VH-VL binders against o27280. Designs and how they scored, part 21

Target 1, 266 residues: o27280
Amino acid sequence: MDSMNVPEVLEIKRIVEESESVKTFIFSWDFRREVRPGQFVMVWDFRDEKPMSVSLIDPVRSEIGISIRRVGEFTDRVHGLSEGDLLGIRGPYGRGFELMGRDILLVGGGIGMAPLAALADEATARGMRVDALVAARTADELLFLDRLEAAGVNISTCTDDGSCGFKGFAHERLLTLEENHDMAAVCGPEPMMFQVMRILDERDVPAQLSLERYMKCAVGICGQCCLDDTGFRVCAEGPVFWSQELSRVREFGRYRRDPAGRRVPW

## First folded at step 1 (VH-VL)

Design cA6 (framework fv_cemiplimab)
Fold by ESMFold2-Fast, scan of step 1:
Structure cA6 (fold): chain C 266 residues (1-266), chain A 120 residues (1-120), chain B 107 residues (1-107)
Amino acid sequence: as target 1 above (266 residues)
Amino acid sequence: EVQLLESGGVLVQPGGSLRLSCAASGFTFSSYGMTWVRQAPGKGLEWVSGISGSGGSTYFADSVKGRFTISRDNSKNTLYLQMNSLKGEDTAVYYCAKSYDILTGYFDYWGQGTLVTVSS
Amino acid sequence: DIQMTQSPSSLSASVGDSITITCRASQSISSYLNWYQQKPGKAPNLLIYAASSLQSGVPSRFSGSGSGTDFTLTIRTLQPEDFATYYCQQSYSTPLTFGPGTVVDFR
């Protein structure tokens, strides 16, 4: 139906300050439009539209949450909004995470913990054992620790500066963690995800990775997400991909594409 | 056992051309990016060129861009560097190296090197 | 292009010493920094990748740290085979660039 692509104007019901740079915007949601962890929505502030991952899925309260980091003009404007203000929401779009087995490892860097927090809720509801490695530059940027604790998740942290948990990067911390997981889900900066994927491949742990840059491809914007080495089209399949598919992509973890399709370094 | 063996280094005149080869064994060649790194006598390491596992993407240092071409033949497990319009400053030992990943990056195995001398 | 600098350009050390070599990038390269060792007359050998990950087969006395623009290679309890030239290298973007090298001499 044509209504699928029309933004709904929704009232901001609640705003949660996750950190100095991250807020979660919570909206009432009609769950006749199903939402899965790993999916995204288009957020419209009546000037610009940007893709944002869904970070909270709560059918009991009939709410969804969208976590937004302050990184530019659009996100600065959205961060200036208050409860009661209006935003346009279109979606959901994209393929969500698939759950397999009984034990899952989540590896999140910065805002990449947002879609993984929603996944943690689903995994625990299914009775899975969940281990989460939460990584950030500093302690103040570690996200969703309270939600993960409340869900019964076994949490490991690392910060680049050593202000909380292991001092170092996500992949360094991962090397000190248990190898026995049925699957993993990873979301964060592409360089981090590349290093994590490589370790998980060596351990023979199937992993799903969420690539923010492919959200535009999932809504039909082509060119940026073409896979040079595999010949696979990713526009309809993102943002979540299995590690086996990404291991053949020359650009993954190294380069991104600009709107004109040019390679630019991370 | 991973092995890389460079060949083709010789004395050439300025303005001349030369093709270097690197024979690879002990790993799935097409799954890894490859690179050429050179070292002038008594100097440090200088990255020259890189190629993705499939050969679809190639990269060059500014000093060789437009003069050198990198290519690979995955059916023969061989990497090539075609060097044209050679200059005295191109005199160096040329190393072939395997990228750890499919694109480029860090280089976990290196050949012994082949010496190219550009002189009149 | 990303420029890499190393400090010191050379150092003298004795067996059993702990030494530190620093590497600086002209712009942020996240954790995309690698360290190589080169012995006289031989090809380079990878020691550390992704700023702090130890390459398999490399002794644990070698360690790397840092992120962004400032990086460090530390060698604890220096052994005779560690007298060599050490290079940092950014793998963040092309053209890939090496530092100028640090010579570690016995004298």
Scores: ipSAE 0.000, ipTM 0.389, lowest interface PAE 17.2, mean pLDDT 82

Design cA7 (framework fv_cemiplimab)
Fold by ESMFold2-Fast, scan of step 1:
Structure cA7 (fold): chain C 266 residues (1-266), chain A 120 residues (1-120), chain B 107 residues (1-107)
Amino acid sequence: as target 1 above (266 residues)
Amino acid sequence: EVQLLESGGVLVQPGGSLRLSCAASGFTFSSYGMTWVRQAPGKGLEWVSGISGSGGSTYFADSVKGRFTISRDNSKNTLYLQMNSLKGEDTAVYYCARDSGYDLYYFDYWGQGTLVTVSS
Amino acid sequence: DIQMTQSPSSLSASVGDSITITCRASQSISSYLNWYQQKPGKAPNLLIYAASSLQSGVPSRFSGSGSGTDFTLTIRTLQPEDFATYYCQQSYSTPLTFGPGTVVDFR
């Protein structure tokens, strides 16, 4: 009944290869349906439907972009598509990032840079000073560096293997960065986000963190999106949360749940 | 000044029940998760149970599931461990400890412990 | 369950020595590892959390390192008060598990 909840069949206008494992799919978008950084859409390939964060929001060109990492059968099929092919898109869903202050820190790991790239565009358009810490396992997995640089973002990189920038993990690099920020936004693997949140809490920097793992619940089914101690519905209340909301959640940064609800390590 | 003080440890016969208490002072009790860790005579540390600051989430080691219950009274700044169907293997010094402010991550303050002996 | 092992199980050292204790997890635990010290007849106290973060009030001669499955506690210039049992503990998943302990004896 709600037109937002019915998939609209859209043509793939352009595909950008971000890395060997990541592509951004660009679609024409009617901005009567507002989209904010940190929100996600459901992508339907006419067999399966999966949640994907919006990585590009361009009202001047009337386009959105969705960045997809190849991790399984659905994403392998989508990566096999070409410009001119069709996908179903419904949404957007979830609450987006909120911008406050003048100076913002972005900390992204792997594909977690996708929603942060959209946020960087909005923050720079608002005249904010943007520092980004971009983390990956290897140099080839660092995402959106050219786009961030073009937007005027101050970039720091780190890789686990030392192939680009600081050799080490995001939180280790963050400890060597001492600049004050009015807020931070963090997206990446939950263990990384937990470590980063700890440091930002110690520095008294309010942070927003995106919990993408629960986006399968996008239709608002209560029991599927609850966090351990808080009962938060990620798809309804998130996927973006303030750090103070996550500090008491047992699951955050430690483990995830399988389809049966059992705890499994990252 | 953070202080944790356990009480209730006594000699109990196998199959018996016992409730341990941990009185907390020097911090906002309801803002911290709490845990019980035990140590059998001459042995290492074994985690037993944990509880969130609100009391809404509880956690147990497999060895005590179904027999032990953890609870707290935030108005009295007190943590409890209710132990039922006690076994000889439950003989240990029981410590209460404060979680670092996040759920079951780091135990930064510990009580002195209370000895529970399960024997005929 | 995640099993934790420590090496060595015991060691003898003199004041002024530098000693190293190793902790290994049966699976990757990222940096979710803590180190505790327990002196005879006393409760444990926290030395290091998150693999390498020194707890407030703990002497700088203590340091931790490692990630994934292999972790190390180092005590530089051992002092008389450092004779104790040292335990590693993973906080990656429940049930929380401790290593079996390493006893540091004098002489």
Scores: ipSAE 0.000, ipTM 0.406, lowest interface PAE 14.1, mean pLDDT 83

Design cA8 (framework fv_cemiplimab)
Fold by ESMFold2-Fast, scan of step 1:
Structure cA8 (fold): chain C 266 residues (1-266), chain A 119 residues (1-119), chain B 107 residues (1-107)
Amino acid sequence: as target 1 above (266 residues)
Amino acid sequence: EVQLLESGGVLVQPGGSLRLSCAASGFTFSSYGMTWVRQAPGKGLEWVSGISGSGGSTYFADSVKGRFTISRDNSKNTLYLQMNSLKGEDTAVYYCTRDLGYEYAFDYWGQGTLVTVSS
Amino acid sequence: DIQMTQSPSSLSASVGDSITITCRASQSISSYLNWYQQKPGKAPNLLIYAASSLQSGVPSRFSGSGSGTDFTLTIRTLQPEDFATYYCQQSYSTPLTFGPGTVVDFR
């Protein structure tokens, strides 16, 4: 492999519809270029380029998967593609998750389950016990339940409207679950991650959290990826951070920034 | 407890139509792809049709393309198979099954419903 | 369409025997192959997916191997409840196709 910064044009091998708004695109991948759960790639449709988390890593089949939620013009165009069509991929980028201990708790909200599904595969392959708390607004927005079940993961679900599993938010469900895990990994909406982090910190469970807004920092586009307490420091090591690092950031889970850098509550 | 219950299988004449239903319970229905597999008396298994969790993608065996349609109502946890222009060779037990992940492996099967096409 | 064949079409065995069933695809399907067991009058049960992954609850005497076009299901120390018909199924591309089945009968 020459350079990860030059997009490689790859054929879409398979498309898996995960929900009405989420599809996973599967590509043949040369594993001379390592990829780990928690990393992302830049997806290029020959007009625009966007960062997307890697959701499937299968070196036996020589395949990776990229799960994409339909949220705008770029993703709408990509969702219109078919098997056999081409996309440019460059990467992987960013810091992946680190695994430690014998048991892990995964807490995912919405599309945040995408990088956690890849992590679940790695954790089970290492012989770890995996518990997953999968959260969404409604039952039809829960993602990857079939993959997690097939991998032997112990699944708890949580929906805001109570249409599946616990009625309430992820952190409320977490309070009713067993406290003993060697580590946790969390990915989802920032307010959810903040509440979950607080509970895990109280339980002395080391946690890694994946923050979508820092994916641009990993590829050098980072003028607005500034954390409140760090001021001028952009994180080249994102999108995955340890909970201790995030506990020092006043901005995390409390407010966001608009394009002008102003604070806006979530 | 995961349960799949097929219904609708009856005796119909060639050229007739029939709709099969499969009532699902014990899991988040909309999160799983679903499939119909049939088995003619004394014969092997034949994949008939599949549908994605959202219902946005559907797939058919060559023997039923243009005659059968698959659909689902996620609000009712129900899968359907609409069978038109029925032929004697469509006589079979029809099984409703749940798909596991990316493997298209069928991990839960209903009891089956018998469709007989004869005059 | 991908054609699946199985060999043998039937075999007779005794409790305690180890048996092997072969499945062949007309083209490469990587590891996208599943194995099912069906007992008379009952719906099939998933045994193995992804060529070699044992389904939860399936006894360890069942194992799968192979990739590409040639696949094998092995049952070690055959038990009375193992007398059944076994089917392979490719999941590489639609239309999904099953093998014709292998009947394992009591000798």
Scores: ipSAE 0.007, ipTM 0.566, lowest interface PAE 9.3, mean pLDDT 85

Design cA9 (framework fv_cemiplimab)
Fold by ESMFold2-Fast, scan of step 1:
Structure cA9 (fold): chain C 266 residues (1-266), chain A 118 residues (1-118), chain B 107 residues (1-107)
Amino acid sequence: as target 1 above (266 residues)
Amino acid sequence: EVQLLESGGVLVQPGGSLRLSCAASGFTFSSYGMTWVRQAPGKGLEWVSGISGSGGSTYFADSVKGRFTISRDNSKNTLYLQMNSLKGEDTAVYYCAKGYSDYWFDPWGQGTLVTVSS
Amino acid sequence: DIQMTQSPSSLSASVGDSITITCRASQSISSYLNWYQQKPGKAPNLLIYAASSLQSGVPSRFSGSGSGTDFTLTIRTLQPEDFATYYCQQSYSTPLTFGPGTVVDFR
């Protein structure tokens, strides 16, 4: 049977506490069902189903990891689970990142480092030089520094409040980094991604950006997955988009849509 | 392999100045922040200063603020610590280490001894 | 400034013993705590980073735990090369601060 559109009930093999608000849930995975960095799965707690990015892809150990930030009722319930408990997983879905060239810059904000951590593992395994700019509001929200270092990634950090690393925003930190890259991958809050994209465009660095906006349906058309102007659907055509595609979307980095489709400023 | 080598430690009179250097090899120097940590004879470790990979951000311990400056030359893979208005309390082995602020310190150089006495 | 304290200041142990060193921060530092080992006349070496992550090449008998304000370093089956001074260090906020060190000596 095709397992992609039917949830498979999996046992939580291990839980890693990444921070006070983020946990990574690790499952045994059958890699006959390929998973690529940048893809997401639907996580089902037998009441609600939500999209979550895959943060660990380990075919040697036959494991995947899904990193979840506690932000609401569903995620609070999932955070209350223990090793040995069960969750439903459906997917993977979406377009993954494409790797090209010899050098890649990763720019991640908060939980946006989750899909980039998986990408860093793949890029380093391919022999690419990987530079990562890890950004967060505070030191408590910086994620995956240990995994990135273990993978041989060159790390720069910044926090909005200066509690750790460079004091400032990701784009301000990026302006102090003059190194050229063959490509970049960016994931985080849309305002951060928009500013980073502009700098990378100016430097002629092709970038892929991952949009992890609220989604109602992983395999169909839904209003929450649509971008203004172009009608792009994050779950069908994304979540990864090239910067040239996003430069034509008026709402990118400026406003979002609520469940009724109304524009809401960031 | 990653290697750090400090130099410049000598005997200096109180009120004098000295510049320490740390030569780095085996990694992309400009991508990592760097730090100076010192250790007075028979005492524990004391963080002195840190600098971001680009050199755009610098931090200092209160004990050295206004007297020491940290800088780097990414084209030469070299970190510097300029020490002015030296005091007896500045007598220590000065270590260079890869790491800055939120990042752990690894590796460390072998250290260079600075002695401040009459 | 975040103040770091370590307990005990020194301990005497025999090869094969299991020992625990405690580190306390004056305020919450989440998991931004590192442990270093220093032998006489040598530079420090990183053992544990981010409170519980074992550095590459460090034996599995070393482990770290804790979060917030209270942290521990455990050495489960003490070997002769483990007699050294151990320091904790917070990387949460500048100025960065080290604990005063714990000396592990032969009994």
Scores: ipSAE 0.000, ipTM 0.394, lowest interface PAE 16.5, mean pLDDT 83

Design cB (framework fv_cemiplimab)
Fold by ESMFold2-Fast, scan of step 1:
Structure cB (fold): chain C 266 residues (1-266), chain A 121 residues (1-121), chain B 107 residues (1-107)
Amino acid sequence: as target 1 above (266 residues)
Amino acid sequence: EVQLLESGGVLVQPGGSLRLSCAASGFTFSDYAMTWVRQAPGKGLEWVSGISGSGDYTYFADSVKGRFTISRDNSKNTLYLQMNSLKGEDTAVYYCAKDEGYSSGWYFDYWGQGTLVTVSS
Amino acid sequence: DIQMTQSPSSLSASVGDSITITCRASQSISTYLNWYQQKPGKAPNLLIYAASSLQSGVPSRFSGSGSGTDFTLTIRTLQPEDFATYYCQQSYSTPYTFGPGTVVDFR
């Protein structure tokens, strides 16, 4: 429909400071336009447009939240905004996460916890048992711990430097955790997701993984929508994929793309 | 081509036991969840049970929980439904179906022909 | 458990007619709704998944729409082979549940 591809100019209702580098921007949302965990929107600051995952879906308050990490000029400008300022929002786009079974494992690295926080809310509302492994470089970069705890999620943490929880990487921590999950959802740096996927495959836990790097393809930057020789189009199918789909992509976890579209090792 | 073939449906007495089988071909069996759906004579469809690709995770309708067990043998491409403590209300055609799920949600894309189970004295 | 209802329970139609069948869930199921067709003495066949996605091999005269709690299946220009029973089914959470079915009979 035309309305899905036309940006709405929305007022920033609230801003939550999640960390020194991450803020969640909250907007009123008409839920006749359904949005699901794992989907993203295009955020327009009236100069540039960037894809951002939806991190809060609250139909009771009629609100959505979008969590943005400060990593460049666009995000720096958006972080400079205040409550009452305007942003353009277009979407939602992409495939959302699918829930099955009675218990779910969430594995998130850094800002990858943003779409998983929205998924945690939905899973707990459905009566699922939710275990979350939250990973970051340092304790100050662990995101959404208070929100996950308030939702009744069982939380495990790990930091590269050992400043909170297990000292080490997400996949190393995962090896020490209980194996009993009906499904998993994973979002974070691609090398982390690759290692986690391998462990979950060995445990025969079906997993969904979110490939945020290719979300721009959904709005017409098609050169970045292909993965490896498989001809798999991330923007048409993703950004959320089952582990079986990603296991067939030789590029996943091994190579990234430079600005010219060439494969570069991680 | 995907094919599912159920077998094992017979007349059994109330309180009896029966095992149904579903032979699968034309797809990588271990990659897909499988399900059993039943239909009593002249009635609608009722989901009975589901099983993950590995066989480690199983799900049941409340009406059969504790009486039925679902299992699979991936080396033989075969799905099973072990039915114990059978009741007259379990009389139905039992369908085996492939539970396809990915970006678009879970749905039963291929079904077997069904096997009739009659529970009567 | 999520309860599914369908309306009408039955309808009579002629070849060339366009018909609509509705399905309602007792709670929001997003777009996790599928439609199946069952002909007498045969197994069900998948028509529509994820509320609006047409299964491969299914004629384009079939279409689905809806989200949340209310869904519709539309059959345009009804053909003789379309006289069957139609079921909606939610796949949002287990136990999966089917609607009671809608019988489409020849008039």
Scores: ipSAE 0.000, ipTM 0.403, lowest interface PAE 17.5, mean pLDDT 84

Design cB1 (framework fv_cemiplimab)
Fold by ESMFold2-Fast, scan of step 1:
Structure cB1 (fold): chain C 266 residues (1-266), chain A 122 residues (1-122), chain B 107 residues (1-107)
Amino acid sequence: as target 1 above (266 residues)
Amino acid sequence: EVQLLESGGVLVQPGGSLRLSCAASGFTFSDYAMTWVRQAPGKGLEWVSGISGSGDYTYFADSVKGRFTISRDNSKNTLYLQMNSLKGEDTAVYYCARGDYYDSSGYPFDYWGQGTLVTVSS
Amino acid sequence: DIQMTQSPSSLSASVGDSITITCRASQSISTYLNWYQQKPGKAPNLLIYAASSLQSGVPSRFSGSGSGTDFTLTIRTLQPEDFATYYCQQSYSTPYTFGPGTVVDFR
């Protein structure tokens, strides 16, 4: 295999606190190893490895950023690190987003805004009109609003509890938004993505969706990274899929696979 | 086949202590958070405690906080509930269930044991 | 803590009936709601997760709907084995909380 399979020990250059539960870890990066929005890396704390989407791609400053939500023991340990500490990173892996047309709708839920923030930077640099629907449970969980605003993105928000913007879910808010987009990109909880995909399909808007749950094995043959019916492997063919590819996948929005290949509910 | 088997339920005096065990089989035990749910006679379900797959993170209902301790031995595929300073209102069937407490996806309690009855009475 | 309520507390029905049970959360829990069935003397079993997803092995006559604070469980064409107590449960945040239950009895 190539240099992507060998972990590099990198120094944490800067940490940005995005919210109470989310931090972005920024590293110097050699862009001779290309990174595209929608790709992921394996983050190694010298005990465990976990896949993380790349949330910042900055060739001008020679930096990448990885946004990590505090959800368990691995992420708690990583959140306890400081600037100057070391992490192992290997990758990037996976298929990134493709951009087409003049305008794009981004629909992100929670930490799903991380890969979409990187995509927003690329889309705006390409001269596209970018509309973002940023969804979260509460106002304090809305991510990257300042960064998106600085990039010139037109932002709509919704929260389940009504603490910011539209009161309700992403798909309910989407029904009240401008319909005319050349494409969309969606990342968040699978039930949210499924509902959003159905609306975009009805509007004849081609959409790309990121299936981060299957990024458990980034190298070699990986049975646990398979989808029902289609046989797609997320680490080899994803994590980004077109909505047409997902329409026949029975487990999309319902099930995932454990390391033994068993169906496990979300 | 996923199986959970509780043991340890007995009659205990108020103020006493008791440890419950739950033996797990048919899945990779360390990959799953585990929980205890209880049900007093003729009453509804009450969540008691949860523990992460590693055992490093534990959670408790307010009614048992400071009196109960949850732990696990991943090498033995066994979950424990140490109950101290037992009160009459702790009388219940105690169920062991598989879940994912620290998972942001909010994993359901998909498999349950048969339960073990704890009676606290003088 | 998130409080869960269910309505009705009990109902009497005949085989072949269709019934609906409602569940309300004291604050928005998105779709992080599960439904369980418990028969007398037995452990609960999972029917529905994520508000509307049917658990593997559960008959298709069971369905769930709702989001935010208001949820429903529907059982179509009630069968003899469906006479049981049904509980909703939020998995949005700890401490996890169950509804008080709805008893479905023979008429």
Scores: ipSAE 0.000, ipTM 0.407, lowest interface PAE 15.9, mean pLDDT 82

Design cB10 (framework fv_cemiplimab)
Fold by ESMFold2-Fast, scan of step 1:
Structure cB10 (fold): chain C 266 residues (1-266), chain A 120 residues (1-120), chain B 107 residues (1-107)
Amino acid sequence: as target 1 above (266 residues)
Amino acid sequence: EVQLLESGGVLVQPGGSLRLSCAASGFTFSDYAMTWVRQAPGKGLEWVSGISGSGDYTYFADSVKGRFTISRDNSKNTLYLQMNSLKGEDTAVYYCARSRDYEGYYFDYWGQGTLVTVSS
Amino acid sequence: DIQMTQSPSSLSASVGDSITITCRASQSISTYLNWYQQKPGKAPNLLIYAASSLQSGVPSRFSGSGSGTDFTLTIRTLQPEDFATYYCQQSYSTPYTFGPGTVVDFR
């Protein structure tokens, strides 16, 4: 019997409004089902089911948090819910981030800060030095700055429009940062992650990247996925991958697949 | 049939330079990451360097960083290892190998190796 | 860097024996572990990738298991061509590192 494939109906204990478009839904959680940063759950509103990254892991309070951005019909319905309402949760699924060394750099874009916020909590609890580069289109879309500051994280920000911190893209800001790190973790839009990965590879910093499109592969609902360009096709064991795994994937950062399987530029 | 053929291994003086080549055939070279692995006489295997299929990303063992560079010419199906500031500790048979990914990189095809001796 | 150790460093065996070789990583590497065979004077050959996946063309008497830090290579019914040196290798992070090798010799 696989309890991860059976939805559990949970009451929304608390809702945190992170921004105009992002809310974190907090549930009591039985930590007999272990959850690690970088893993996701399937959220079921009794009509449709979608994968969502775990953004808060708090064994002391026995709580998990799931951060959801409003992007369509399902997320609009979930955003309309109130404390005390019910959602179905399956999981966790996927492989989580691995921590190594003493110093870690987090690079997050938009909602990609959600799994990185959970990772920041774990890294700081382990006594690691944590630097975070938080990127968004505008200041209003920067996420989790208060949580990261409370955790003792050293924060750098950048916005496309210059409304907070460095004016420019995450990779442009990264070029101005001179800190040494034992590892990095990256999550955000795929073109941003590709540019960041390139810089980290040139600096010989091992990086883990979280790819949203591989969450369905981790639960076994996608067809054959080609992680390498040689024609060896397996379901991806995501969503977290080391940067060296992605460096040879021609599609990473350049192309995506639409629902029909066609190659579409980013 | 996948084939890899190393060349360029010779006796060199300490502090000297040498470039190794690996000629690949039997597969679409640009689709695969490539690696160099060395083995000192009577010793075990030591990973030296890796390069992505595009050639844009390179990786090195700490023992060779700043002294060795890896490159490839996809139009010629050839992998290179430029070795500078050679030390006695660099004496080894150097293998090129094709890298594949499934739960990290693994090296599925290897050349026969080329011997580099660094001695005065 | 991730350090890899193997045990035993050498073993003597007879044709028909079943043997096991162990490999340990200094930190968790999930299933990012490969096994190679090297015969005297020859290049290494891939046997097992991703801890337990058998490379095409490799006999079924070879099997791999393990996850995290502890891994095992098993050769069920040892054949004359199996007398060789065996190496594990982690592919979890660069620099990739090999174990020191296990020499399997005639008894």
Scores: ipSAE 0.000, ipTM 0.387, lowest interface PAE 19.6, mean pLDDT 83

